# VHH binders against Phosphatase IMPL1, chloroplastic (IMPL1): the designs that were tried, part 23

Target 1, 311 residues: Phosphatase IMPL1, chloroplastic (IMPL1), of Arabidopsis thaliana (Mouse-ear cress) (q94f00)
Amino acid sequence: VLSEVSDQTRYPRIGAKTTGTISPAHLLEVVELAAKTGAEVVMEAVNKPRNITYKGLSDLVTDTDKASEAAILEVVKKNFSDHLILGEEGGIIGDSSSDYLWCIDPLDGTTNFAHGYPSFAVSVGVLYRGNPAAASVVEFVGGPMCWNTRTFSATAGGGALCNGQKIHVSKTDAVERALLITGFGYEHDDAWSTNMELFKEFTDVSRGVRRLGAAAVDMCHVALGIAESYWEYRLKPWDMAAGVLIVEEAGGAVTRMDGGKFSVFDRSVLVSNGVLHPKLLERIAPATENLKSKGIDFSLWFKPEDYHTEL
Key: E = the ipSAE of ESMFold2; O = the ipSAE of OpenDDE; V2 = 0.75 times the mean of E and O plus 0.25 times the DockQ between their complexes.

## First folded at step 11 (VHH; framework vhh_7w1s_2)

Design i05 (from i01 with S51T; at its last look DockQ between E and O 0.73; V2 from the best seeds 0.00; counts 0 for: pae E 3.8 > 2, grease 24.3 > 24.2)
Fold by OpenDDE, look of step 12:
Structure i05 (fold): chain B 311 residues (1-311), chain A 115 residues (1-115)
Amino acid sequence: as target 1 above (311 residues)
Amino acid sequence: QLQLVESGGGLVQAGGSMRLSCAASGSIFSYAMGWHRQAPGKQRELVAKITGGDTRYDDSVKGRFTISRDNTKNTVYLQMNSLKVEDTAVYYCAATTYRGWHDYWGQGTQVTVSS
């Protein structure tokens, strides 16, 4: 059993300080239900044959993604009809005057799903004025002939759970003993190239770097303590909103790649077990400075217009 | 399920300007929106893309074309200035979420630049 190790004094917390007029318990209940409902849709499709034409496979992915999101939206709207929703497939739904923003990835790891490769998830997070308040990630584990799920959940200040049990980040304090995770987008820009160099460097100095293909899953693995860190550039709010809260509530650290305070609207994220965070940032710093010197934009993005935030 | 409809194409003289519009049937906020073109006998190529507010252009159109979006209208635009004969093509609007799994395409609009 891993004990909680937190470095809250070094990095500001990203979780919401309050959930407004809605109780944390109620938000958690709905976010878990929403993620579960989406996951049920995905489960129905997970065993469908993959040995089909490219078009057929693409259709399967698209249909599953959309159906999952629709199911999640139904749950959210049924409980909170006035909340703002940001979904990967459906875009923005609702009024930006709401303090609550739901960030939904109905199928994180679509490539993995398409191939029947494990490590994809349904990810649902809810923000209060821009800060994560509650989160649930349903991870698909196993593989063909043995598919299963495990559910991660968290509320700001309430700790992180996996299948209802408390989870904590690892206590690993050396990079050479760490298993690290990263991801790559499809845009081959400067950030992509930079991350490839970081991938090479960290592969050399750690026990290894995994490229799993599902940001929400990767963060949950850090929260679970089976990996020590995850980082990636150019993720969207729906990719990060749930996972970052789960990591923080598991005792981990969340920042931008430059060590700055993180927002789900940032263009970079670094999560870790907290202990390794300074060491990781130190190694990343030259790459970050290089990007900045090139004038790469690190401003917030994909923030709904007129959505009020207290970041 | 996202339907895209291009408009604004036609005939224009070299050196002229044209504005293309792409109207989507739903929210485009979460999509990277792009304009592609295909000239006769050539492969379809990316002309411009906008992800969030970030734009990128093919080198052949940099400084001449501008991509923009209006999320409130679910519309993406391509302002084309200083048009050249080699810009003649069918222009397609595209919406992408992740690695092409969810690429939606319009029917295309013909742009003809005369000398």
Scores: ipSAE 0.643, ipTM 0.848, lowest interface PAE 0.9, mean pLDDT 93
Fold by ESMFold2, look of step 11:
Order: structure tokens, then C-alpha cells, then sequence
Structure i05 (fold): chain B 311 residues (1-311), chain A 115 residues (1-115)
């Protein structure tokens, strides 16, 4: 009934206003190819044994992660030799004067991958002057004896797709009927402790809160409409760049956890189906402001020094 | 593949200062870098960690030690002030990679604090 007024965003859009000199279709083609090429490396490894020594398991994870990143990097460099790349292993690669920055997570959910738990992904996002322009996430599902993938994609202004089909966030409008997702970082700091309390609070008032272990997967689940929201502190640009665009292009909302305008270089993210966003912020934003009042640093993080942005 | 080489250790009197350096053979921009120490008969313990610009310290060294990094030199430092005999240990530089599934380690440098 309110479709026209429901199209009005309550929160600033985070996607790029243009894809620059590279067409949306061309950028989408390359970002999908990059993500799928990395995912082929990961798929080769999903059936390798996990009942092995810890050192052997660590080698499997690191070899797979490294090989996936190398495969992704080769696709990007072959298609756009002068683009800037922010990779987990290689750091900053390419021309710092480029308007385009590729944020690559070659294996999101590494612990899940190590255990064969089916919630991990390859995530590739490309920014134009600091704003997401195109994205693809290849999600691994099923698990041992049943591995499969599904591919999420988006361009700024082009909508979000899963396996080529248009997707949209859910229309759930009550927190007590919502399925929520959060994550916890490697460090057990004040932000971690605050999020444990948020987790507790939301399990009391919602249909449940999942802690699945892969940020890009969690965001894609919101975009697909099977979960209503995801939040996490202290993610890095490569954790967030693809998923946030996919959520936004699926009709969702994306902010910092204090409610402010999101940048992929921020240290907090809240994504949701949009209609629940204000209700979620009622609890999340005060908790985040409390962390800021204690002097916890929420300034930009892992932004390449010379990368020019419109932030 | 990444190699880490510590330097700057040695003998110092209690109350004194010392700066350790850790030179990396490649980019450390995306890594969490840390200093660990191992005293005789003890387990290796984390002393300080830096991820991007964020730092963390073991309670025993807070206010006395400062970790920092210079990404253009691919070097991590540990400034140690107000040294105590209890700080005597081999100090190791570490880079945490692949979301904590792999660490690169230096060979260690001895720090000896005399009374």
C-alpha cells in the first residue's frame, strides 16, 4: 500500500552514485568473475580431510585463503591493471590514484571453513571514490557430502540478485517476529563485551539471534529476506564492502551502529530490512554511544592513505 | 613467507628503557602485529598487540610499554620504559594472519633487566 512512500530511504544511501568510466554491466561482470574464480579455489578444498593435525588444518586454511586471493587478484589485474586493491595478505596493491578500490575477502568465515561448517564465502566489492559500486559474494552451503554455492551480486542502482534472480529484504515489521544475526570479533574487548549484552537483550525480544560466523554470508541472508538484520563491531573493509551494497540494493538499510552514515572504512555496521532499522537502533545506538563516550576509537580504519574518496 | 627479525635487546638496569624493533620482509598493513615474551620456565605470553592503529597491552606492562608500527618501513616497535627485573625474557615479534589461523614468528631477542 505504501510502495511509493516505502521507496523513500530513511537513511542515506551508501552505494556509489555512478560507476565512473566503467559501465555498471562491465564492473558487475568482472566482480562476479573475480568472486567465482576465488570460489572455485575454495570449492576444490571443501572436501579435503579435516580429521588431521592442527598444523595440517592451519595449512589447509592458509593455503586455501592465499590461493583464493591470488586467483581473485589475477582476475582484477587482468581486467583493470591500474585499479587499487586492498587484500588481506598483500595489503595495498596497485595505483593509489585510482578511483577504484577492490576490497577482497578471499575466505570469509575461516573457522567455519576449517570445520566444514556451511557458512563461509568469497566476498569481492569494488568501491568508486570510496562508495560501493559493484559486489559479488559466493556463499558455500550444504556442508560435507552436500556442498553447493549460491552467488549474490549487485551494482549501485541495479538491484540485488541471487543466482541471477532479483531478491529483496523481508517485510517483517516487529522485532518480536524477527530473526537477527550478529558476530563477534577475534578480540574480546569492550566492544565485544557490549555486543554480548546486546546479544542477550535481543534473544529476549526477538525470534532469535544467530551467530553464524561469516559477515558476508550474514548480510546476504538479510538481503535474501531470510533474516531481518545483522550487526557487528570492528569489521574491516574487506569484510563489509560487498555485503553492504547487496543489502542496500535488495531494499535494506545500512548504517553505522550509532545510526550515522556508513562508510566501508567504519568500525561498525548495522544492516536490516529497513523497516526495523529504527527499532534496532533504539537499543544498539545508545550502547554504541556509550563505547564512544569511553574513548573507544570509531574513526576510519584500514583506509589506504592516498586513496581519494568522497567521504 | 613473511620473515620477522627482532633487534634492540640486551642488558638494561631496572628503571631503565629499551626499544625493540621488528623488521618485516613484506607488507604488514593488513596484519595484527604483536610482541610476546617467554621467561625461563614460563609459557610464552602476549605483551602488546597492534591492529591498524588499535593497541592492547597485558596488564603487567600497561603504562610502561608502547607498541607502534611504521608501515612504510614494515617495522613494529616496542618501547619499554620503567623496566623491572620481572620483564626479563626472550621477546618475540609475531604477525597474526588468516584470521588467527597462522602466525609468523621472529627468532626472538633477549632482554635482561638487572637489579
Amino acid sequence: as target 1 above (311 residues)
Amino acid sequence: QLQLVESGGGLVQAGGSMRLSCAASGSIFSYAMGWHRQAPGKQRELVAKITGGDTRYDDSVKGRFTISRDNTKNTVYLQMNSLKVEDTAVYYCAATTYRGWHDYWGQGTQVTVSS
Scores: ipSAE 0.455, ipTM 0.774, lowest interface PAE 3.1, mean pLDDT 91
ESMFold2 (binder alone), look of step 11: mean pLDDT 89; pTM 0.910
OpenDDE, look of step 11: ipSAE 0.458; ipTM 0.786
ESMFold2, look of step 12: ipSAE 0.393; ipTM 0.751
ESMFold2 (binder alone), look of step 12: mean pLDDT 89; pTM 0.910

Design i06 (from i01 with T97Q; at its last look DockQ between E and O 0.11; V2 from the best seeds 0.00; counts 0 for: pae E 4.8 > 2, placed apart)
Fold by OpenDDE, look of step 11:
Structure i06 (fold): chain B 311 residues (1-311), chain A 115 residues (1-115)
Amino acid sequence: as target 1 above (311 residues)
Amino acid sequence: QLQLVESGGGLVQAGGSMRLSCAASGSIFSYAMGWHRQAPGKQRELVAKISGGDTRYDDSVKGRFTISRDNTKNTVYLQMNSLKVEDTAVYYCAATQYRGWHDYWGQGTQVTVSS
C-alpha cells in the first residue's frame, strides 16, 4: 500500500518551527490546563435552564463567556505573566513585545450553547511570533441530560491528540464521498452571499455540508477524520488559532480560501484532509478572488499592534 | 463595529408620549436590539429588548412602552406612552450579536419627564 505522501508538501505549514525559550511540553501543559479550566466553568452553566426565569438567555451566555475567559486568563497569567493575550471578550491584554500571543475563545458556539445544542467548545491557542505553537480545544458533546467533553490538543510538530490518543484526518479522496463543514458570520455581505453559493454547490456534489456553528469544533472534526473539510470567511484569530494547528498536526492542510498561505489573522480559512484540498480550491479560490475584485477587504485583521510576527 | 445613534429624546410632560429611534450603521438583522436607561444616581437598567420577534419589558414599563424594529431601515424604536416623572433618564440603545453576544451601545439620549 504505497503510503500516499501526505499532501502536506503542497501547502506551506502554518505551525511554529520553534516554541522559543519555552518547551513545547510546557506550553501544551498550560494550554490544556487553560482550556480545561474554562471548560469547567462552561460545564457548570450548561445545565442551567434556558428560560426567562433566569436573568435571560443573553445574560447566561454573557456571564458564562466572561467567566470562562476569566478562568482561562488566570491560568495563562499565572504561568506566563508577560505573554500577550487576545481574547474574544477581553480583547488585547499584555505586552505586545512578547513573542507569545494567546488566542482565546472561551465559548465557541454561543448560539449552540444558548439552546443546549451540540456542539460548542473552549478554544485556546498560543502563537509564537504569529504561528501556532500549541493548542487545546475542549468540545462539548452529547446534549441535554448527557453532556460530555472531548479534548483535542496539539503542539507544532508533535501531532494531534483527542483524549490523549493520536488522531488523523481522513483519506477520502473524492468530494462525492466527503462530508464537508462550513460556517456563516452575522454580517450579510458579499462574503456571506458567496459562501451561501459555495454551500449550495458543495451540497450538490458532496455527501453533505454541515453548518454546525462552532469553528473550533468544526476544525477538530476534520482533524478527527469524521469530516473532510471546513471553510469560513471572517473568522477571528481566537476562532482559528487552535483548530488550524490541530488539523495540520493531524495531517491535514490549512490555507486561505484563495489557496494562499494562512495566518490566524486572515479573513478566510480552508482546512481539509489534504487530499481533497486542491479539488475544493477549484471552486473556493475563484469565488474568493471574485470577492477581492469587488473590493472586499481580505487584509490581516485583529493583529495586535507591534506584535512581532514571522509569517 | 456597529455604531448606534439614538434620537427623539427631550422634554415631555407627564402623561405624554415620546418615540425614540436608534439608527444603526449596518444591518441589525443578526442583532438583538434593546433599550436601556440610566437615571441619575442609579444603575443602568434594561427597559425593553427585542430578539427576533420576541419582546421583553421591564415591569415598570409594561403596557406603556413598546419596542419595535425595522430591519429595512436598520432602526429600532421605543414608543413611550403615559410617561411618568420616574421615567426620566438617559436612554441607551444596545445591539447584541447573536453569535458573539457582544454589545454595542449608543451615546444615549436624554428623556426628561416633567410634572
Scores: ipSAE 0.042, ipTM 0.386, lowest interface PAE 4.6, mean pLDDT 92
Fold by ESMFold2, look of step 11:
Structure i06 (fold): chain B 311 residues (1-311), chain A 115 residues (1-115)
Amino acid sequence: as target 1 above (311 residues)
Amino acid sequence: QLQLVESGGGLVQAGGSMRLSCAASGSIFSYAMGWHRQAPGKQRELVAKISGGDTRYDDSVKGRFTISRDNTKNTVYLQMNSLKVEDTAVYYCAATQYRGWHDYWGQGTQVTVSS
């Protein structure tokens, strides 16, 4: 059968219409290899000592992040020497005329990694003219004495997979039966305060709201069907590029938190199992419009200036 | 190892203006860049921060100071207007990497506002 048709028809799709001159299978192969290669670096570090000074812990995190990024970059550059790459440390590397932009998060959930708390990942997404074309997330699970991984992947129009098996969002159709997830950024501004109020309100009306600490993991949990929704303000393209495609290809819905059409350069994201999306927006969208009325900037963020998009 | 070098400090009369520059040894596109200051006997405090074009200011300088960046020159600026004697401090450029796990600091530049 052809790729699973999304049961979300109310919201525009965010994935690329084509993978361009590179086949979906080839992009998937490279994006999975890149994410898995970075994850091997992270796996070497999961059992290193953490009963050390804060500087020593900071060095462990930064060394692991840097080494994972370097490993990912080598895979991408070996396969596609002219592609544009956006990485956390290296910034923008490659040919700005390329239609392909790789958004790399070599260690999503660094606080969790530092503490050995089992919610962190390597996240690699590739955009074609601004839209997600292929994605892979390697999630770390289990925790100390039990570390393991799961690999999520997707291509635009190709469905979402976990360890090679098709996955789909949940069918939960009432907020009172939903497990929800959110996150909070480092800046304690009006967006942060607004999300604290949303957290409190949704905790009262749902099965609970988790604050797990890794955006890519949170979105993969929605795609897997074990959580119903995730939202957050002020994420960066490398936090979102892979996860949003995986959710959409699992049959979920992806929008901005005001309900508008999402791009990976936007400053807010709401993903869900689709059926709950309108109900979640009834509370989330007005809160987001209130922030806009206060002058909070929701314009595009961290988009490379010369990168051509169809947005 | 990202290195930061501040320049543009010195002596200025109250009510005057001054522009600080911070040159980085590499790309700053993905970094949160900021200016901090430390007056004698006080703790270092954030003055202004810029990340992806978003700016934030301490209330004591809002409306008087402007942070900006030029990614092609890997340089961040602090334009300081309507200077007060209370603005006298050593001003430090900072860059935050790896989601706040590592900070890079310049050596600082003295700003002295005379009455």
Scores: ipSAE 0.292, ipTM 0.687, lowest interface PAE 4.8, mean pLDDT 90
ESMFold2 (binder alone), look of step 11: mean pLDDT 89; pTM 0.906

## First folded at step 12 (VHH; framework vhh_7w1s_2)

Design j01 (from i05 with A32Y Y98K; at its last look DockQ between E and O 0.78; V2 from the best seeds 0.00; counts 0 for: pae E 5.3 > 2)
Fold by ESMFold2, look of step 12:
Structure j01 (fold): chain B 311 residues (1-311), chain A 115 residues (1-115)
Amino acid sequence: as target 1 above (311 residues)
Amino acid sequence: QLQLVESGGGLVQAGGSMRLSCAASGSIFSYYMGWHRQAPGKQRELVAKITGGDTRYDDSVKGRFTISRDNTKNTVYLQMNSLKVEDTAVYYCAATTKRGWHDYWGQGTQVTVSS
């Protein structure tokens, strides 16, 4: 069956129209290698002792995160010496005249990693002129005594894969039968409060709402078809760049939480299996408009100043 | 390792103004940046923070203090106006990308408000 819904409910695509001068296959190869190389660092750390001092645990998390980022950067720089890179700790590295911006989260779900709770990932997305062009997420599963990974990937127009196999969003067409996912930042502001209300309301009308703790994992679960939707306020480009492309290429829908056209530099995201997107927006969009009426700023953020975009 | 160095502290009369600076050894673009203070015998408390242009303030300083940042200079500022004796404290610059895991602190700068 076709992945898109009718024209009436179709949402603008967010993926790049082209991968530019770098072929889709080559860009995909490098983004997968980068994510897998970072994940090798994380895998070495998953079996290290956690029954240690809090400072020792904090150092383990910090060291693993930095080592994963360094490994990812080495792969990117070796293959594309002048590409622009946006990392969570390293900030902006490279030439702002580049059309390519790599958004890197070397360890998405650090609290889960610290506890050995099996929901964290390495997330690498590359934008072409502001739009996602290729993506890879390496998800950690299983948990203590049973750690494993699976690799999600996508290129704009090339579909989404998990461990080399094509994946597609679910066909669930009623919220009452949907498994949903959301997340919360640690700041308890108006956006947080609004999302607590959304969480409460959706638990009343769905099969459940998960709060798993890793945005990239949540989006990959939507793309895999094992969950129907994910939403969250206040995410950063490195939280979203890979996952949104993977959902879109799996046949899903991606918007802001007000229903508008999504950009990686936006402050909210709603992803879904597509068919449920309008029904979810019936509740989510008004809540988001209420936040705007209270003066919450939804303008673009964390966009590198000189990075050229087609947005 | 990100290093933070505060400057700009000193003695000031009540009602006066002072500007603190926090210079970072690397990029702060992606960081949650903040100012904390610790008065003698009290616990360190958040004063102000800034993330991607969004600012938040402790109620005791709202309307009097302004946090800002310059990502090209990797510097965070705290403009303190209408200073009160109660604002006397050591002021610390802090940075985090993952709260509780990647916390960086400066050495602190003393602010003393007299009269």
Scores: ipSAE 0.295, ipTM 0.703, lowest interface PAE 5.3, mean pLDDT 90
Fold by OpenDDE, look of step 12:
Structure j01 (fold): chain B 311 residues (1-311), chain A 115 residues (1-115)
Amino acid sequence: as target 1 above (311 residues)
Amino acid sequence: QLQLVESGGGLVQAGGSMRLSCAASGSIFSYYMGWHRQAPGKQRELVAKITGGDTRYDDSVKGRFTISRDNTKNTVYLQMNSLKVEDTAVYYCAATTKRGWHDYWGQGTQVTVSS
């Protein structure tokens, strides 16, 4: 007889309480279509030869990123011409007076993509007044000669899906039995160094820490229940908007690294299966205090000017 | 894809000031924007970088140089004060994504500081 894991700690929900004048179903439909459309572009490129030259490979990545984003933007604009868009490649597009902000990563895990290493993803999230309302992540799985995709999607309050099936975070309640995931940014700043120390610590006390290289994928793996947690510093809204909603709707927890209420505009994120979240925060706390003592800025960033939020 | 064009360089006396501008062909909102410089016989080095509101400076220019951006104009600036002869270099504007895959560079602008 398996004992039910008690839900001891709840964190503030990050998902939108409402989707405004647009139905959740309609947002989900467009988000899924947008992500799928981008993924089709990436799929066309995934089997292209990888040139040995730096320039050749860089061009492939650049072309694929931009083409994917363009395809996604076309879908979004066709359906919602007045919405605000924040894309990794194209930046901010549209009027900040919109309550809706689309956060788009057309190719999360570009290094993996470039090398043909799984996994990478197309990530599309839409915020309503700063809170995630709908999300879709198309993950590329397999590898050379066996590429495939699986699609994660969620609406606030509607649950999380993978390939149309409901998914849930794991029930693992011990860190020593947990598989954890983290990521590292390009900037070797104090947060980066701190995360290296956390990487060492958690590697020591858990079953292992993966460094997979795609934030959206990593969070989806937590939502899928095959990993227990993911954390990273200095991610951008387009990196997190979709994945955090998917995790939350899968029954997981989402916070800042200091345990505070999360916004997609925050400079840190911790997601987990919920059960482990307090334990993880406890271990992370010293590192957080250290960063704060150094005066590291944890204010919101990459928030479009004049975009109205109810955070 | 993103084109960068530097301007504002030239000759200036030591102790003087100069303002460089970098105009981008598109949105710079999502990019790390930076200024690099290359002196004769030396490697290119980062001078200043800005991401969102966060700024970073090389120690050699800290307190003297200020990087700023105007997203509405797709332009990045480098205000250089208290210039030194050793600041003489070609200054390059750069735009970088989070993962560093897309580094876009300007053609550079010559800055010469005379004694």
Scores: ipSAE 0.488, ipTM 0.797, lowest interface PAE 1.1, mean pLDDT 92
ESMFold2 (binder alone), look of step 12: mean pLDDT 89; pTM 0.906

Design j02 (from i05 with A32Y Y98S; at its last look DockQ between E and O 0.05; V2 from the best seeds 0.00; counts 0 for: pae O 12.1 > 2, placed apart)
Fold by OpenDDE, look of step 12:
Structure j02 (fold): chain B 311 residues (1-311), chain A 115 residues (1-115)
Amino acid sequence: as target 1 above (311 residues)
Amino acid sequence: QLQLVESGGGLVQAGGSMRLSCAASGSIFSYYMGWHRQAPGKQRELVAKITGGDTRYDDSVKGRFTISRDNTKNTVYLQMNSLKVEDTAVYYCAATTSRGWHDYWGQGTQVTVSS
């Protein structure tokens, strides 16, 4: 575990400045419990036979995803009945007048899960007025015959933890010594194509670029210091809310792909160990300009209507 | 704004098949597309949905119904096989654009399964 935190002075912090009327400790407790509860559901399913048929796999994923989300929702609703929830499967639940928005991915990395390929995760984040306040990601590690979990958690200003131990981003200061991570969505749009080019470029200049298939896991790996950066386009709030806080609290940097201030409702994200962030942005800049010149929309999306934010 | 138009409903005998279509207007990518149904005296319920590339089904229709989409046509389909009398309902298309998390709804199409 690295002891030094990267310079955060260059980029605005994204973490919530306050948690309102609820203590950070209480939010953390509930977010950890929620993620754990979902992960228990996933763990029960992880060893089930993978049917050869597409339908069989689809059913397993569907059932597991739904059951995990239901379990998470139960925990959140039990503790905070009036909070707003944005879940991947269930959509928006609750009153938009709430300052608290829970962003839930009950099974991040469904393809990996379906194949028994590591890694995938349960990701739970809670926002206060649009800024991440607390987060927990339960990563599934290992593989068939040796499944285990690793739990990441953070509160704004409280640092990042893995299995209860403090974690920090790496100190790697050269791209040529960096292991990078990226992801791709299902829509093969201009952003997808652009990211493919970035993937190619960064593969050439770094130690390698991984495409792992689980955004929450990828960001946690940056926070853990075993990777130096992660970026992706067109992620949803439930994909990012937990991971970005964990990275920031681990001493990393979080921005949009153009270097602007990040919101969980943005259509692009770049996280890094902080040290490499300027270098990465420099390389990404031409691609960003190209997308902008094409009129690609980078406005906020998937923000619940009437949800109050201090972004 | 996004407009949804359903088609393909009607009368079919039990055990038969039917295909519903929902065309979305505009060039806006829909992250979410789904089919819901409302039977007389019952609440509207989810039948099938696509979120990104992931398909989900209600348990009551698993193995019988298939949801698919053609992004080039901005159209979502519901292939309904082995139809049952209890599948009788007004079927509604729903979609959520990438610009926001708000559902748009079609006007619905009547599906009647006779014994």
Scores: ipSAE 0.005, ipTM 0.297, lowest interface PAE 12.1, mean pLDDT 90
Fold by ESMFold2, look of step 12:
Order: structure tokens, then sequence, then C-alpha cells
Structure j02 (fold): chain B 311 residues (1-311), chain A 115 residues (1-115)
């Protein structure tokens, strides 16, 4: 008795069906090495002085960001010379015909890094034909005088790990008992205003909504089970590619904020422990549809033009 | 170090059109790109911005100016139609990372609209 339809979650999976011709173990090894190598650059900078001129602080942030990206890029190019890379600083690099696209966020949470506020990360995800295949996030914790890291990782179908230990989303089944997370971009447009209202409403009906300032960290906290959900409009592929796979592989749900099937090139994301996903969408999806009715563009963005996908 | 070079400025009669170009020394794909202007004795102000296909315009130029980009040429354009004397300014191209911590600026190109 075989069924060709298996409903393991309420929502379509977003991870790749395969890692292609590169084994899951090999892809995981390189994605972890890339993220850890970028994190070594960031770690060297976490104790540098911040009581300096604003220009000096801006230079510290940008130099660290670029150096982390360069270190990550070197690892990827040495291991996979023909892969396509999308980096926040370097843009698109590599072979446009590659099935593999690396989405690199060399310093997620740059304002937090600038202030020494302990919520930032290095995030590296690799897509196979448009779908996340492997991911690693190195999170900085502790803060001044006590900096440390922990490493999240996942392969599609391989589960999610933190420091080598399997992790799972929480089992919280009521919004009233949930800890939620959101974020806000720099553009104070209609999407920003809508999310301010969502923030207000959800703080009234949950255990609270955090605005921590690092998207990859927020998603890893959902995967770890210490928060129940995270949502944000207008993130870029490098902000989301790793975190979404880690949440899914920890048993969570990933959609657009309108409830539709998520792509790394979408302009909205909702991740959760799965159980709460439909309840969160009851409020979030109508708000998102209202933005569309006002002409806010939710079409795919930052997708390299020649990168072919199964989307 | 991303370098930005503006071109296409000059003299134009009111009601006329002009196209500014901003050539970048590297990929602009992941940058927030924009045009700013500074009229004599005034502060520099945002004119138009483009991010991944999203465009935003200052109210004073809506319907008259169009920002666009060509990622294969690493070039950003500002098409200016129905020019007014008040559009006279030095126009600067700017690039910002998605995080807003570092701005790259061109040297500017003069646009002078005569009556």
Amino acid sequence: as target 1 above (311 residues)
Amino acid sequence: QLQLVESGGGLVQAGGSMRLSCAASGSIFSYYMGWHRQAPGKQRELVAKITGGDTRYDDSVKGRFTISRDNTKNTVYLQMNSLKVEDTAVYYCAATTSRGWHDYWGQGTQVTVSS
C-alpha cells in the first residue's frame, strides 16, 4: 500500500529534494567551514573599541563585513570553483549556469555588532536549483567581556543541529503562551507601517514580541525552540536562505506572510513551530493582502537573471 | 572600493529632457542605488532610489523622473522629463549596502535648467 502523496506538514517544503551531485555530507562540511571562517573574522573584531568617531565606527562595521564576505567567498571558490555566489557586498560572482547558488550574509545584525549588542551572526546558505540545500549560521552570544558562538546547521532532509546536537521547534500550541519575534527594515513605507500594527497587536495577545535585529538569529531561535515564530517583510535572499532551511529541518513551518509557498527570492517570510502557523496567518495574511491591494510589489526579487530554478 | 561616475549633465531648456548615467566599478546588483541633488545654498536631498526593482521618488519629481538600472553594465540611470528651473542642481549617484552602514558617492554632475 503505497501513497505517492505524503502530507508530513501543513505547508509545502521549501528545502531542495536533493543536494545534486554533491553529497549532503560534503555540502554540509563546506557550508559550515564557510560560515565558521567568516565568523573568525567577526570574532577578531568584537572587542575592538567602539568609543570612537562615527566615521571610525562605520569603517569598523564595513571593513568587518567585507572581510567576512571575502573569507567566506574564498572557502566557497576553493571548494566549488564553478558555483554561483550572491553576496551582499560583492554581488553576483561565478558561473551563471551552475545549479548551486550560495547566498552569503557575512554579518547579519550590523547595528547590533556596531553597538556590541549580542545578537548577530554569519549566515551561509546554498541553494540547489532555487531551493535551500544546506545551511549554517554562526551566532554570536554573551556580549562584551563574554563573547562566544554557537553553530547551527542543516541539510535538506538531514535535520537541524546546534553545536552537533539535534534541535526541534517548540510544541507551544497557543499564541497566548508564545514568544514571537519580528524585524523592521530601513524603509519606512507601507510594509513597515503594517508591521508596526502587527507588532502592536501581537504584543497584546502573546508572551511578547522581540525586535532583536538579526534575521538569521531570529530564525535559529525558532528552530532551537526558544521562540515560536518570526516574520518580516522585505528581507533579501542572503538574509533568509540559511535560516529558513534550519527552521524547516527543525520541524517548523516556512511560508510567505500571505501563506503562499516560500521562495528565498520572496519579499516576506513567516517561520514558526508549525502548530501556530495557521493562527498567525489569520492576522498576518490579510494584512499582507491589503498591502498588495495598495500596489506594494511582492514579486520575486534579487534573483540572478541567468540562474535557473524549479520555482 | 566601489567607485561611481556620473555623466550626462549639462544645460537644458525648461520643459526638456535629460538622462543621467552612473557607471559603477563593480556589481551593483545587491546595492540600494539612488540619485540625490544639491541646489545652490541648499542641503543634499534624495531624488530617487531603486532597490531590486523597487523604486521610490521624491514628491517633487514623481511622474517626471524615472530611475532604472542595467545590471549587465553596472549602470544606474535617471531619466528626467519636463524639466523645471527648480531642478537645477548638482546630481549625485549613491550606493548603499542593504544594511545602510556604508555609502558610496559619485563626484556629481551639474544639471542646469534654463528658462
Scores: ipSAE 0.310, ipTM 0.703, lowest interface PAE 5.0, mean pLDDT 90
ESMFold2 (binder alone), look of step 12: mean pLDDT 88; pTM 0.899

